VH-VL binders against o60147. Designs and how they scored, part 24

Target 1, 175 residues: o60147
Amino acid sequence: MLEKNKYLYIFRHIQTNQVLLSQGNVLKKTALFQLPYPLQKPVAPNGMRPAKLRKDHWVPLLKVEFPNESMFQSVFMQLLNYRKYRSVQPLTSDLLKLPIPVRRRKIMRQEVPNTIADLADILNKEKFPENSVRLQLSDKSDSEYADWPPSVQIDSEEIKLSRGFREKTTVDEAR

## First folded at step 13 (VH-VL)

Design vb3
Fold by ESMFold2, fold request of step 18:
Structure vb3 (fold): chain C 175 residues (1-175), chain A 122 residues (1-122), chain B 107 residues (1-107)
Amino acid sequence: as target 1 above (175 residues)
Amino acid sequence: QVTLKESGPTLVKPTQTLTLTCTFSGFSLSKYAVGVAWIRQPPGKALEWLAHIYWDDDKRYYPALKNRLTITKDTSKNQVVLTMTNMDPVDTATYYCARIRYYDSSGYFDYWGQGTLVTVSS
Amino acid sequence: EIVLTQSPDFQSVTPKEKVTITCRASQSIGYYIHWYQQKPDQYPKLLIKYASRSFSGVPSRFSGSGSGTDFTLTINSLEAEDAATYYCQQYDSLPLTFGQGTKVEIK
């Protein structure tokens, strides 16, 4: 039972707002493979992959505790699939009409809200018991990007750095 | 639980101004990534988007009707108001309000009100 | 303005059979298309968002597919309660537009 509980950790990049998923509270360098290949044009929806993982550029966004490993793995894979499906789509025609600096700013601001919405959509479709999924955020206001099912208990405690130099992070609106 | 309800007159004379109020619960427009839209449906015909307003007061209107439409919100009352001027019998339709959810630079209507039939006649 | 053309306008289908409804966009709209069900004298309900993602509580017999200009809503085994008019909607570009609708009846 206890050996099947799993944590999902989600990190955001402090400058680009790119998002990485992890099983641990420290990112592995292989996590960068979740992002598009680095030679894509600057207008790619999910941004360009950094050449190297700089751990001081990635801060916690949220973590999720699941009742067992099977549920964790299902949700983890679905989140990656949601991102991949979104990342291969063209930008909207209205977004493409905007000047490139404005367009890029809007794209960068969307990935965190989109990821939070994806997580909520997946959890709303799953038949988890009430309060069986514990969600903890670095900024509790980030929960406002989605409607959460009864299975999700939002922790009153925000994620805290033990001795880090990182400041509290906030997700801003993507529009 | 998300609910929306339309209110306003059901009979309007030609040239008059229609004012419809959408009262909603289970969400707030002080929250991110949502808005309220107005969509109408003439009897036996397809759906037609009129306008929407987002949490950050971004407002959009159907271009051909832009000079007849005004959409506003009152976040403290959980209300969105549509005003449509110079009503004509062709505007007879069921008027719906719906929540529009913003995602990936686009939007969809996840919850709808029951609708209110507005008849425009002498 | 992006025009969405649905096919067919009407179909009468025996229960348990497969229903296929198509929506063609006048230009490429990526996956920015959504499907709604409107039963007689009722308000529309969301079925599918972003081409293929079912909304919470929608029966598994409903699915969506397609990208670009050609999209399909499928009901893999029609039930009596599925008699309704189905609409596609795009938000690739303003103004937001709906298809003309496809009415499905039980034979």
Scores: ipSAE 0.740, ipTM 0.862, lowest interface PAE 0.9, mean pLDDT 86
Fold by OpenDDE, fold request of step 18:
Structure vb3 (fold): chain C 175 residues (1-175), chain A 122 residues (1-122), chain B 107 residues (1-107)
Amino acid sequence: as target 1 above (175 residues)
Amino acid sequence: QVTLKESGPTLVKPTQTLTLTCTFSGFSLSKYAVGVAWIRQPPGKALEWLAHIYWDDDKRYYPALKNRLTITKDTSKNQVVLTMTNMDPVDTATYYCARIRYYDSSGYFDYWGQGTLVTVSS
Amino acid sequence: EIVLTQSPDFQSVTPKEKVTITCRASQSIGYYIHWYQQKPDQYPKLLIKYASRSFSGVPSRFSGSGSGTDFTLTINSLEAEDAATYYCQQYDSLPLTFGQGTKVEIK
């Protein structure tokens, strides 16, 4: 039996630029556990985990399609590890020299490109078969944040997904 | 594919100004998280960072040479230019331009030009 | 500026042997260190970024480790083509700085 394709969705918070990884096209409340605890290295304003998931505050950043569960799980776990590892590193000395408002702005802007770069780095290391992974971005220009291996096929069309929610299917339209 | 190439004079007289141009392809300096750096290497010696410029026109210079260095970019031409005034024989080196990937408030040089040897001599 | 001190400066190694190069920073730099390989009469090439992440196309025999002030580049099994000078480089603070280099020759 052929394995079903698996989808990694990455969502971005519309205000803080925080990033959440999702298995599938619907954000779950448990995704909030991905956000850092207080007093950790801030990757967004205040670096605080919200008490509740407001799905309407999250927009899709990108979608990755994998041909099987194994590939999906591998990349997903590595992404989490990359983020965790990055979050425990000290801020660069040069960043610390900047005024707090400037520093905050820089930190706010880096989460999305860092995540994209992480994804590309992981995929480069995995050496998956050519064109075996399909990448679709909400903003195609975001693909420029990294160099992608031959295993990645970047879609020409941008992702069309409602904020934090599933895409409407033909079945949904019939309801 | 990403490529960078240095161009400019290979011979400069003392006290003259060196102007080097880095022409690149495969990326644009209009997008966040990209920059171009100049690094030099005297014959038989280690690498030395000189300057870099980011997509947002943020420029940084090696402090000891700051008064002699100017870095600019022309995004439309995919070029970065480095000028160095008051050249001295001690400035004889192979000059490289390299792409910077900006990541986690830091960066690394992932692609380099082949370098151009600049000799400062009377 | 942050000073990076590599060790050793030079080593002659027999093929298939393990090579270890260390880089010590004058202050803690987290994982903001990279390793480059420069073969004779060639431009430097990125090997390892952020202490332990291999760059694309880099053979698996190359690996990096460390954090804070002490970092290591390892070549698990040296090949003839690995004869080169290796540099560590920090991107924690300006000015950006390189180590003095470690020359690896084939014995």
Scores: ipSAE 0.890, ipTM 0.947, lowest interface PAE 0.5, mean pLDDT 92
Fold by OpenDDE, look of step 14:
Formats: structure tokens, C-alpha cells, sequence
Structure vb3 (fold): chain C 175 residues (1-175), chain A 122 residues (1-122), chain B 107 residues (1-107)
């Protein structure tokens, strides 16, 4: 528990691909406040804030280990700010020209890549010491969504945390 | 490290077809959120987007030149090819290929090749 | 197509002075605008992405601001090496378009 303060976990919703940031490997209920308020009480998979946290609906996307809590907090807040900023900007004109179902699918696909890109962008700006930040991914290929600065060491081992915030089992690995 | 390099003829005769190849490294066009664009710049003039291709083989062209342009990718070779038919002296320009980072249903050109000057002359 | 109009077309500036370049879009484009620097006989380099985010390796003296239709690139203290042509570029809609460029020269 004491080590949780320097670990960033990013989770994605298994249906909507919404992204939640977490300090530590246990997603708190308060993390749902990161999602926008629903207009008509919609819940996932409608892409809005669910009424309650369902751990089985979220999977870890990546884990970042920082040298200290201060660095973690800085990056964490910046990630939130980046996401907030995107959320208040209008959609691109081309996206708006698409039928709503198509648009929604496109938006769903980009949340994870956008978040990863944001993380890399922030880390590029922070200029942390070389190899001082350790990045683990549930899917190693997700690292390709961004160019990473020298401060980031991509771990060859994937995250062992699975849906429901439990360790992966043999069955999980087969899926 | 990301690099791009344009290759092809530097001299083309009017009415001929220009074929340019962009060879890149440091990334793959097999993954979401990456593309390659062609942009040209006539001598002393501004930049003009011509075409781009994304990882999923989605292609877009400048409308006024759409009928003359073809863009293709070979992911295995890390190459993107642009063909432009019926070249005219007005098409004389430095041609650049650039990587697109797809972000928030948009994109930007984060890395560029050095460009290749293509002169169209009889 | 979306037309990007930069102002001014040309600036001759003394080193250490502040440089401001504006880019106006013919329609609202949110924050989907980027700034590029092109030095003579070189390829364009990304400076600012999405109106205000500095690209990796870009000196802190460069900054961007704006949203909607009006955008600004600022060089807080001009260095000699900053002599170049600067372009804004929108990625809101196809076709992608660039501004006409602003040439910055050093006095």
C-alpha cells in the first residue's frame, strides 16, 4: 500500500473503451468522477459515467512507475487536464459529418490511443531522468501509440493485473 | 528514431507520371493512429497537402488533384508511394513525405523527410 | 476548404524581441491547428500541436494559444536561429490546409 503513491494505473472499460486514471492498482469509486456527467442517466455501454464502479468492466491498460509521488502527481494532474481540454473542444468537422453510430465507434477507438499519446506527451515535457519511469503495458503493442522519451523504460513484462484487478490466471492468458 | 526519406525522379517531362516513394523507419503503418502524408511546396511558395494514407489503408486526396493522385502503402517494406499523373510545369515543387500522428480524430505531421525537388520540364 | 490567413506575411525583428504571429481560420476549427517552422532550404518542423502543445525538443520560448478561429504563435525572445518561415496548419477537415506563411527575419 505504501508503494501505491508512485504508481499510475490506467484502466479502460471493456465495452466503451473509456479511460480511468488510478493511483495504485485498485480503481476507486471516485475515479468515476473523471467521466462526464450523463445527460439522461445513461450508463455504460452508452459511454457515459456509470452509476457505480463495476470492477469486472474495467481492465488495466498500463502501469507507470515513477521515481516518487511528486512526479506521479504532476503527470496524473496533467493527464486529467489534457483529457478535460479535449472533452470541451468541438469534434472535428469531418467527424461531425459522419453518422452518429459511425462517429461513436471512431470515438471509442481513440480513447486509449489518445490517453497513451497524452502520457507520452507529458513525459516528453517533464524531462525526467533517463530510464527513471518504468512503463508496463497489458498489450505491448500499445506502446506504439506514442513516441516515448528517454526517461521511459518500457518493461518487457506485461502487466499481470487483469479484469477485476486480479492477477492473470492461465485461463486469462488463453483469452 | 523516426525517419522518412523521399525517393524518385527529380526531373519529369510534361504529361508524364511522377512516382515518389517514401521510405520510413522507426514506426510501422500497421498500428492504429499512424499515417503518412505527402505535402509539396513550389519554390518560394506555401505548403500544400496532397494526400495521406492511414494504417487501415484509408486514403485521402486533395480534391483538385484527386483524379491525378494515387497513394499506396507497403507496410512490410515501410514504404508509401505517391503517383501523380499528367505532370505539368506548375507541379514543380519540393515533395515531402511526413508521418501523421492520428489524435483526437485529427492529426499532425510530427516528422518529415528532407524533401525531393521535382522539376517538370520538357 | 478552410482558409488559414496568417499575419503578418513578413517580420524583421531584432534579437531578444517578442514575435507574434497570428493565424485566422475561415471557420471555427477548435484546437485542431498546428505550427511549423521552416528554415531556408530545410524541411518543415513541427513546433506546436493542437494550438498550444509544444512538440518535443522545441525551445520554451515558443508557445501557442487560441481556439476557434484565432490562433497565435509567440516567440518570447527571438534568437538568431529562429529566422524562418512559420506556417499554421489545420486538421479539422479535409482538405488539410496551411497558412500562407510568415517569414521572420533577424535585423
Amino acid sequence: as target 1 above (175 residues)
Amino acid sequence: QVTLKESGPTLVKPTQTLTLTCTFSGFSLSKYAVGVAWIRQPPGKALEWLAHIYWDDDKRYYPALKNRLTITKDTSKNQVVLTMTNMDPVDTATYYCARIRYYDSSGYFDYWGQGTLVTVSS
Amino acid sequence: EIVLTQSPDFQSVTPKEKVTITCRASQSIGYYIHWYQQKPDQYPKLLIKYASRSFSGVPSRFSGSGSGTDFTLTINSLEAEDAATYYCQQYDSLPLTFGQGTKVEIK
Scores: ipSAE 0.881, ipTM 0.937, lowest interface PAE 0.6, mean pLDDT 93
Fold by ESMFold2, fold request of step 18:
Structure vb3 (fold): chain C 175 residues (1-175), chain A 122 residues (1-122), chain B 107 residues (1-107)
Amino acid sequence: as target 1 above (175 residues)
Amino acid sequence: QVTLKESGPTLVKPTQTLTLTCTFSGFSLSKYAVGVAWIRQPPGKALEWLAHIYWDDDKRYYPALKNRLTITKDTSKNQVVLTMTNMDPVDTATYYCARIRYYDSSGYFDYWGQGTLVTVSS
Amino acid sequence: EIVLTQSPDFQSVTPKEKVTITCRASQSIGYYIHWYQQKPDQYPKLLIKYASRSFSGVPSRFSGSGSGTDFTLTINSLEAEDAATYYCQQYDSLPLTFGQGTKVEIK
């Protein structure tokens, strides 16, 4: 795209709710290297990192338009660092009390809310001009995972998919 | 702008029931990943968490006080209410309400009310 | 119940000097620790979340570090307005608990 360096695209996996970050509207195979190996937090029922990128399993979660490449690169790098920092942490002691199937479901359902919260935390710390960053979501209710700074305009129109799936984490399950 | 404010009696006699109301603005408890907590601080002592309630009505209480505490919310009024039964002079403290933010299976208190001193004496 | 023990209980520190406050947990709590500042006669304010992540609007002189059982809050150049009591708080396991506090005053 003509201005792809100004856009951040975030995808989620239809089944596992794993999240991938991209500078383009199409995921590259190398995006799979963003997914951690299992250490403290299991990521998927069938394994941590799929062997191949199956594009029919990854749907848009949100996209962000930045006014320049410098802002895009800063936020993109910080999001990756936030995820890495979180991925090396042990699970809470309370989470470890739960039966393994329940624990996996809770962990799997957190990645979308956690990523959206990370994005908002980064944007709240930045000194970007008011309304300079446009956020568009596939499900507008996902904006409820965080508080947004005045620099962010949330687009009233949702991202349209060819298949139209608009799965979101339910409030009860994402707790 | 997120704000919270505690309201209720400042003097309570032993054995009475304390009812405190937290009124907040700038966020909604229908919004995912937030809740409201009650924390107290006896004069000159450390902070002590009492209870919290999340957007989905999930409630948690300090175990030793669980039988004395009830926390409820009214999302339409932006209020959370704490009831504490059988008050004793040792319960004299400043009572705070605070917003608890849920993240990565854990939580922290990002915005606090000004607090209200509740004195329990006859 | 997880006990958080802060050290020292009290510090009197010359302006512009470095302040170090430690928080030790009675068991491993990962990075599930948060730091608060309470100025005299005021309510607590969040400084650091998840061991090292500064809250929005917090001056850059405040930083946090540590994992497991040993955590540190650092003020790299103390300002007059930093005179306060500092608390750590964990939510690795219920009940949520706070440290006993560390009072920092200007010498």
Scores: ipSAE 0.721, ipTM 0.843, lowest interface PAE 1.0, mean pLDDT 86

Design vb3
Fold by OpenDDE, fold request of step 18:
Parts: sequence; C-alpha cells; structure tokens
Structure vb3 (fold): chain C 175 residues (1-175), chain A 122 residues (1-122), chain B 107 residues (1-107)
Amino acid sequence: as target 1 above (175 residues)
Amino acid sequence: QVTLKESGPTLVKPTQTLTLTCTFSGFSLSKYAVGVAWIRQPPGKALEWLAHIYWDDDKRYYPALKNRLTITKDTSKNQVVLTMTNMDPVDTATYYCARIRYYDSSGYFDYWGQGTLVTVSS
Amino acid sequence: EIVLTQSPDFQSVTPKEKVTITCRASQSIGYYIHWYQQKPDQYPKLLIKYASRSFSGVPSRFSGSGSGTDFTLTINSLEAEDAATYYCQQYDSLPLTFGQGTKVEIK
C-alpha cells in the first residue's frame, strides 16, 4: 500500500509574528490551542491566544512535504514540544536588562526564526533519507535561519501567500 | 558549508596593536540570527570570550578589555575584524573566531575557525 | 559576571565507562548553557546546545541535562577518541563565560 505524502504548514500572524502549525494547507481553529492562554503572562505583547481565528491575520510561512505519515507526525510533535519547552523558559538576564520597548521588539522578531531553527534542528536529528523531505518557504531567504541536513530539499520556488489560512493554489488564482 | 579562518600577525611586540581578521563563508552577516565572536585561549588555560558582533551591527565586549577592543564587520567581504591595543605578554593566546547562532534571545558558537596563535614578546 | 564551575577538573576513565561532568552556575541561567569538546591541538567543537540538544553530527553517547544552576554532560560509553577537554558556556548574560574545563583522559 503506497502511502500518500503529508504536508506540514506553518503559518505566521501578520502583526504579532506568532506561529501556528497545521496539518495540511488549511489552518483549523483548533490550532489556536497552540498559543498560550489569555490569562497566562505572555512573553510578547499581544501574544495571547485570540478568542477567534481571524482569516485576514494569518499567512503561510513555510510548507514541508513528507513521504509518509510517520515522518510527518514525528516532526510535528517534536516542533510542538520544542515550542512548549522554550515558552516555559525564563527570559535571559541580559534581555531583562533592556528597556521594555526594546525587549518587546526583540521578542516579537524571534518567533519565526526560532521556529525555523527548531525545524532544522529536528530534521538534523531524525536522519531521514537524503532528499526525502521537501521544504518550501514563503521567503526563500528564511532558509538562512538554519543549516539544513541532506534529507531536506529546499524548493527554489516560494510558496504563494494567501490570507485566510491557506496557500494560494491554482484554483485560487483562477478566481 | 560553513567555514571561518583567522588571519593576522602571529608575533606582536608589547604595547603594539593586534589586528585580526576573520574571513568566513557559508553564511552572511546581513541576515537575522547570525553573529561572529572572538574567543581566545592562553596556552594550557580555559576559553575566554572577548567580543562579538551581530547582523544588526550590535557589538559587545568583555568589560575588562572593552577599552582595548574594537570589533567591526564588512558584510560585503564576509569579514570581521578585531583590534586589540596595548598588547602585553599576558595576551599571548590562540585567538578563535566563531559563528554565533542567535536563538531565543541567546546564542551558541556552532562553527569555529582553526585559531591563530598570537605571541606577545619583545 | 556569571561564574561556571565544572567538576571534576580532571578525570581518567576506562573505555566503555560512563563519564559525568557537572557545571554549576553562580546564578540561575535557565537552559542557556552549551557544551564544547576540545581535543588536543584542535579548536573547540559544539556538542550540546541549550542544556540538552545535541548538535548535528554528535554521537548519541553524548547527552546533556539540567536547568537553572546545575547542568550535566554525560558520555554514556567512553570511546578512545573522546579524550579531550570539555567546557560549559553560558549565554544568559554578558559577559559570556566558560567553565574552567574538564580534562578527560583514557586509562
């Protein structure tokens, strides 16, 4: 039985740079559970879980294609764990020494590169077969946030961005 | 592939200024989350961080040596330069440059140069 | 500055034995600590980042653990090629600092 390819999509919030993981090219409302509870102290301003999913606030950051469900699930779960672990760590002492506005700016800019770095780190550890994983980025330069293992083939074409929690497809272009 | 290489004089007289250049490849200092650091190691002793520079030209120095150190980058040449004034025999050490990966408001040294031994002697 | 104190300073170990190196920080540094291996006449190489994450290419026998002030580098089964000096390094606060190093020799 031939297994179908599986897709991991990562979306970013256009204002807060928060990151959500998605199985498939459509971001589900349940993905919001990945974000901290509103009553929890956020690391960044407005980093709380929104009450509702706004279609116009999220865009695709990257897409990863896996040859099977097992590889997808492994990476997906590890990414969640990495983010969770990072979120419970205290801020660095040096960061705490900075004025609040400066600190906030730095924190707001790091979520995307941290997530990309996490992905690369996980893939480096998994030791998947060469060129078995395909990575496509909305901004190709974002690949520079990490060093990638031989298992990862970086697509030369960028993912087509669409607000509303999905990648632009040929169907979208026809509209 | 990421590579770094230190270059400069291997012999310096006391009170003179040391200028070291780190030439690197496989990455750019124009992109977020990258930096270059200088670390030295006296013979038979531990490692000592001296200075680093990030992609946004943010510079940091070891406080006790701050008045003697200057770090600069030339992104177009993929080079980082360290100058250290008023050299003393106590500054004899192997000097390394290393890449910094900036992560979670912190960082680590993931790739290093081979190092260059600098001897300060009259 | 944050002082990192490693223990022991020196360890002579028989191959295949377990090696444990401890690094204690003078204050809490979360997980912002890294481990490096330096073999004789070589440059330091990154082994573990952020207390427990293995760097690419590092053998599985190397592992890291700890949080706050107490951290541990473990070599599960020592190989001859593991003879080296190991350093912990903190990136919580400037100035960045290293431990004094732990020299591991093979019996």
Scores: ipSAE 0.889, ipTM 0.947, lowest interface PAE 0.5, mean pLDDT 92
Fold by ESMFold2, look of step 14:
Structure vb3 (fold): chain C 175 residues (1-175), chain A 122 residues (1-122), chain B 107 residues (1-107)
Amino acid sequence: as target 1 above (175 residues)
Amino acid sequence: QVTLKESGPTLVKPTQTLTLTCTFSGFSLSKYAVGVAWIRQPPGKALEWLAHIYWDDDKRYYPALKNRLTITKDTSKNQVVLTMTNMDPVDTATYYCARIRYYDSSGYFDYWGQGTLVTVSS
Amino acid sequence: EIVLTQSPDFQSVTPKEKVTITCRASQSIGYYIHWYQQKPDQYPKLLIKYASRSFSGVPSRFSGSGSGTDFTLTINSLEAEDAATYYCQQYDSLPLTFGQGTKVEIK
C-alpha cells in the first residue's frame, strides 16, 4: 500500500527566525533551496542561505494535519508560491533606507509571522470542512499572527520537541 | 469575529480638540501583527490616512498633521484613542478606525468600523 | 509623498460588462498596493491586497494585476451590487496614501 502524506511541517531557525517548509518530520538538506541567495534580494551581501543544514539550528514551529494528501499538496504548493512571490518583489522604499544589518534582521524576523499569515490566508480561501484541519504550534500565542477559518482546529497541546517533530527513542544520540 | 466601533462627539466647534475612541473586539493589540489606524473621509472626497499605532506602540502620523495628532492605545480596554487639536471646518469628515495588518514590511486595512461623522461648525 | 492617480474618475457601465480601473504611482512601489470598495453610505472594504491577492470572501470576478508604477483592478462581469467607488492604497513608504477614487455606476 502506498503511504500518502497529509502532514505539513514548518521549522524555524533559532537565530535568524527564517522558515523552512517540509513534507517530512525531519528536514532534508534540499529544503535550503527555499531560502534566497543575494542575487534575489539586495539586502544581504553574504546571502541568507546557510551553506549547510545544521539540524540543531532548526526547531519546530508548527504542524498541520490535512484530511488527505490532495489537500496537503494544494496548500503546500500555495505556501511555496507565496514565498517565491514575495522573494521576487522589491523591498519597500522605507525598508531600503535602513542600514543593511538592520534591514536584514527585520526581513528575517518577518518570516515566521508572514508564513503563518500565508497559511491562514490559503485556508480561509479554501472550502475545507469545519474542524477538518488540525494545527499544532510550538508556541500557541503564534496563532495570533492570523485569523483562522472554522475549518481549522488549533490543538490544545504545544509541540514539545526541541529538534524535530519526532519523539526520541529511549536511547537517543542527541540530548 | 473582528469588529471595530468609533465613538466620540459628532459636533465640534472650531479650535476645540476632537477625541475619538476606537473600541474593538475579536483581536488583541498586545500581540504581534496588527495595529489600529484612523482614516478620515470628507463628504464626497477621497480617503485620507491620519495615523496608526501597532501592538508594540510604534506610532506613525500623516506629516502635515503631526503637530495636531496624538494616537494612544489601552490594551486592557481594547481601545485606541485619537486626539486632534485645533479643529477647523475643513476637518469635517467621516472618521473611521480600521485594523492594519502588518505583512512583508507593509500594511493594509482588513477590517473597518462603521465610521462616525464629525462636523466642525460654530 | 507618493501620489496615486486613478483612471477614470468615473465610469457608467452596462451590467455584465468588464470594468477596468487603473492606478498609477508617482514612483515605483513594487507590489505594495491594495484595493478597496466603498458602496454608497458604507465603510470601505478590502478587495485585493499586494496587487493581486484577493481578500477572503471577495467574489472571483474581482482581480488585480501590475507591479512597479501601473496597477489594474478588473471586474470581469459587472454586477448591480458592484456600483461603488474604488480606491487604491499604497504602503511602500510613509505617508500612506490613497488614490482619488473611481466611481462605477450601473448604466
Scores: ipSAE 0.729, ipTM 0.862, lowest interface PAE 1.1, mean pLDDT 87

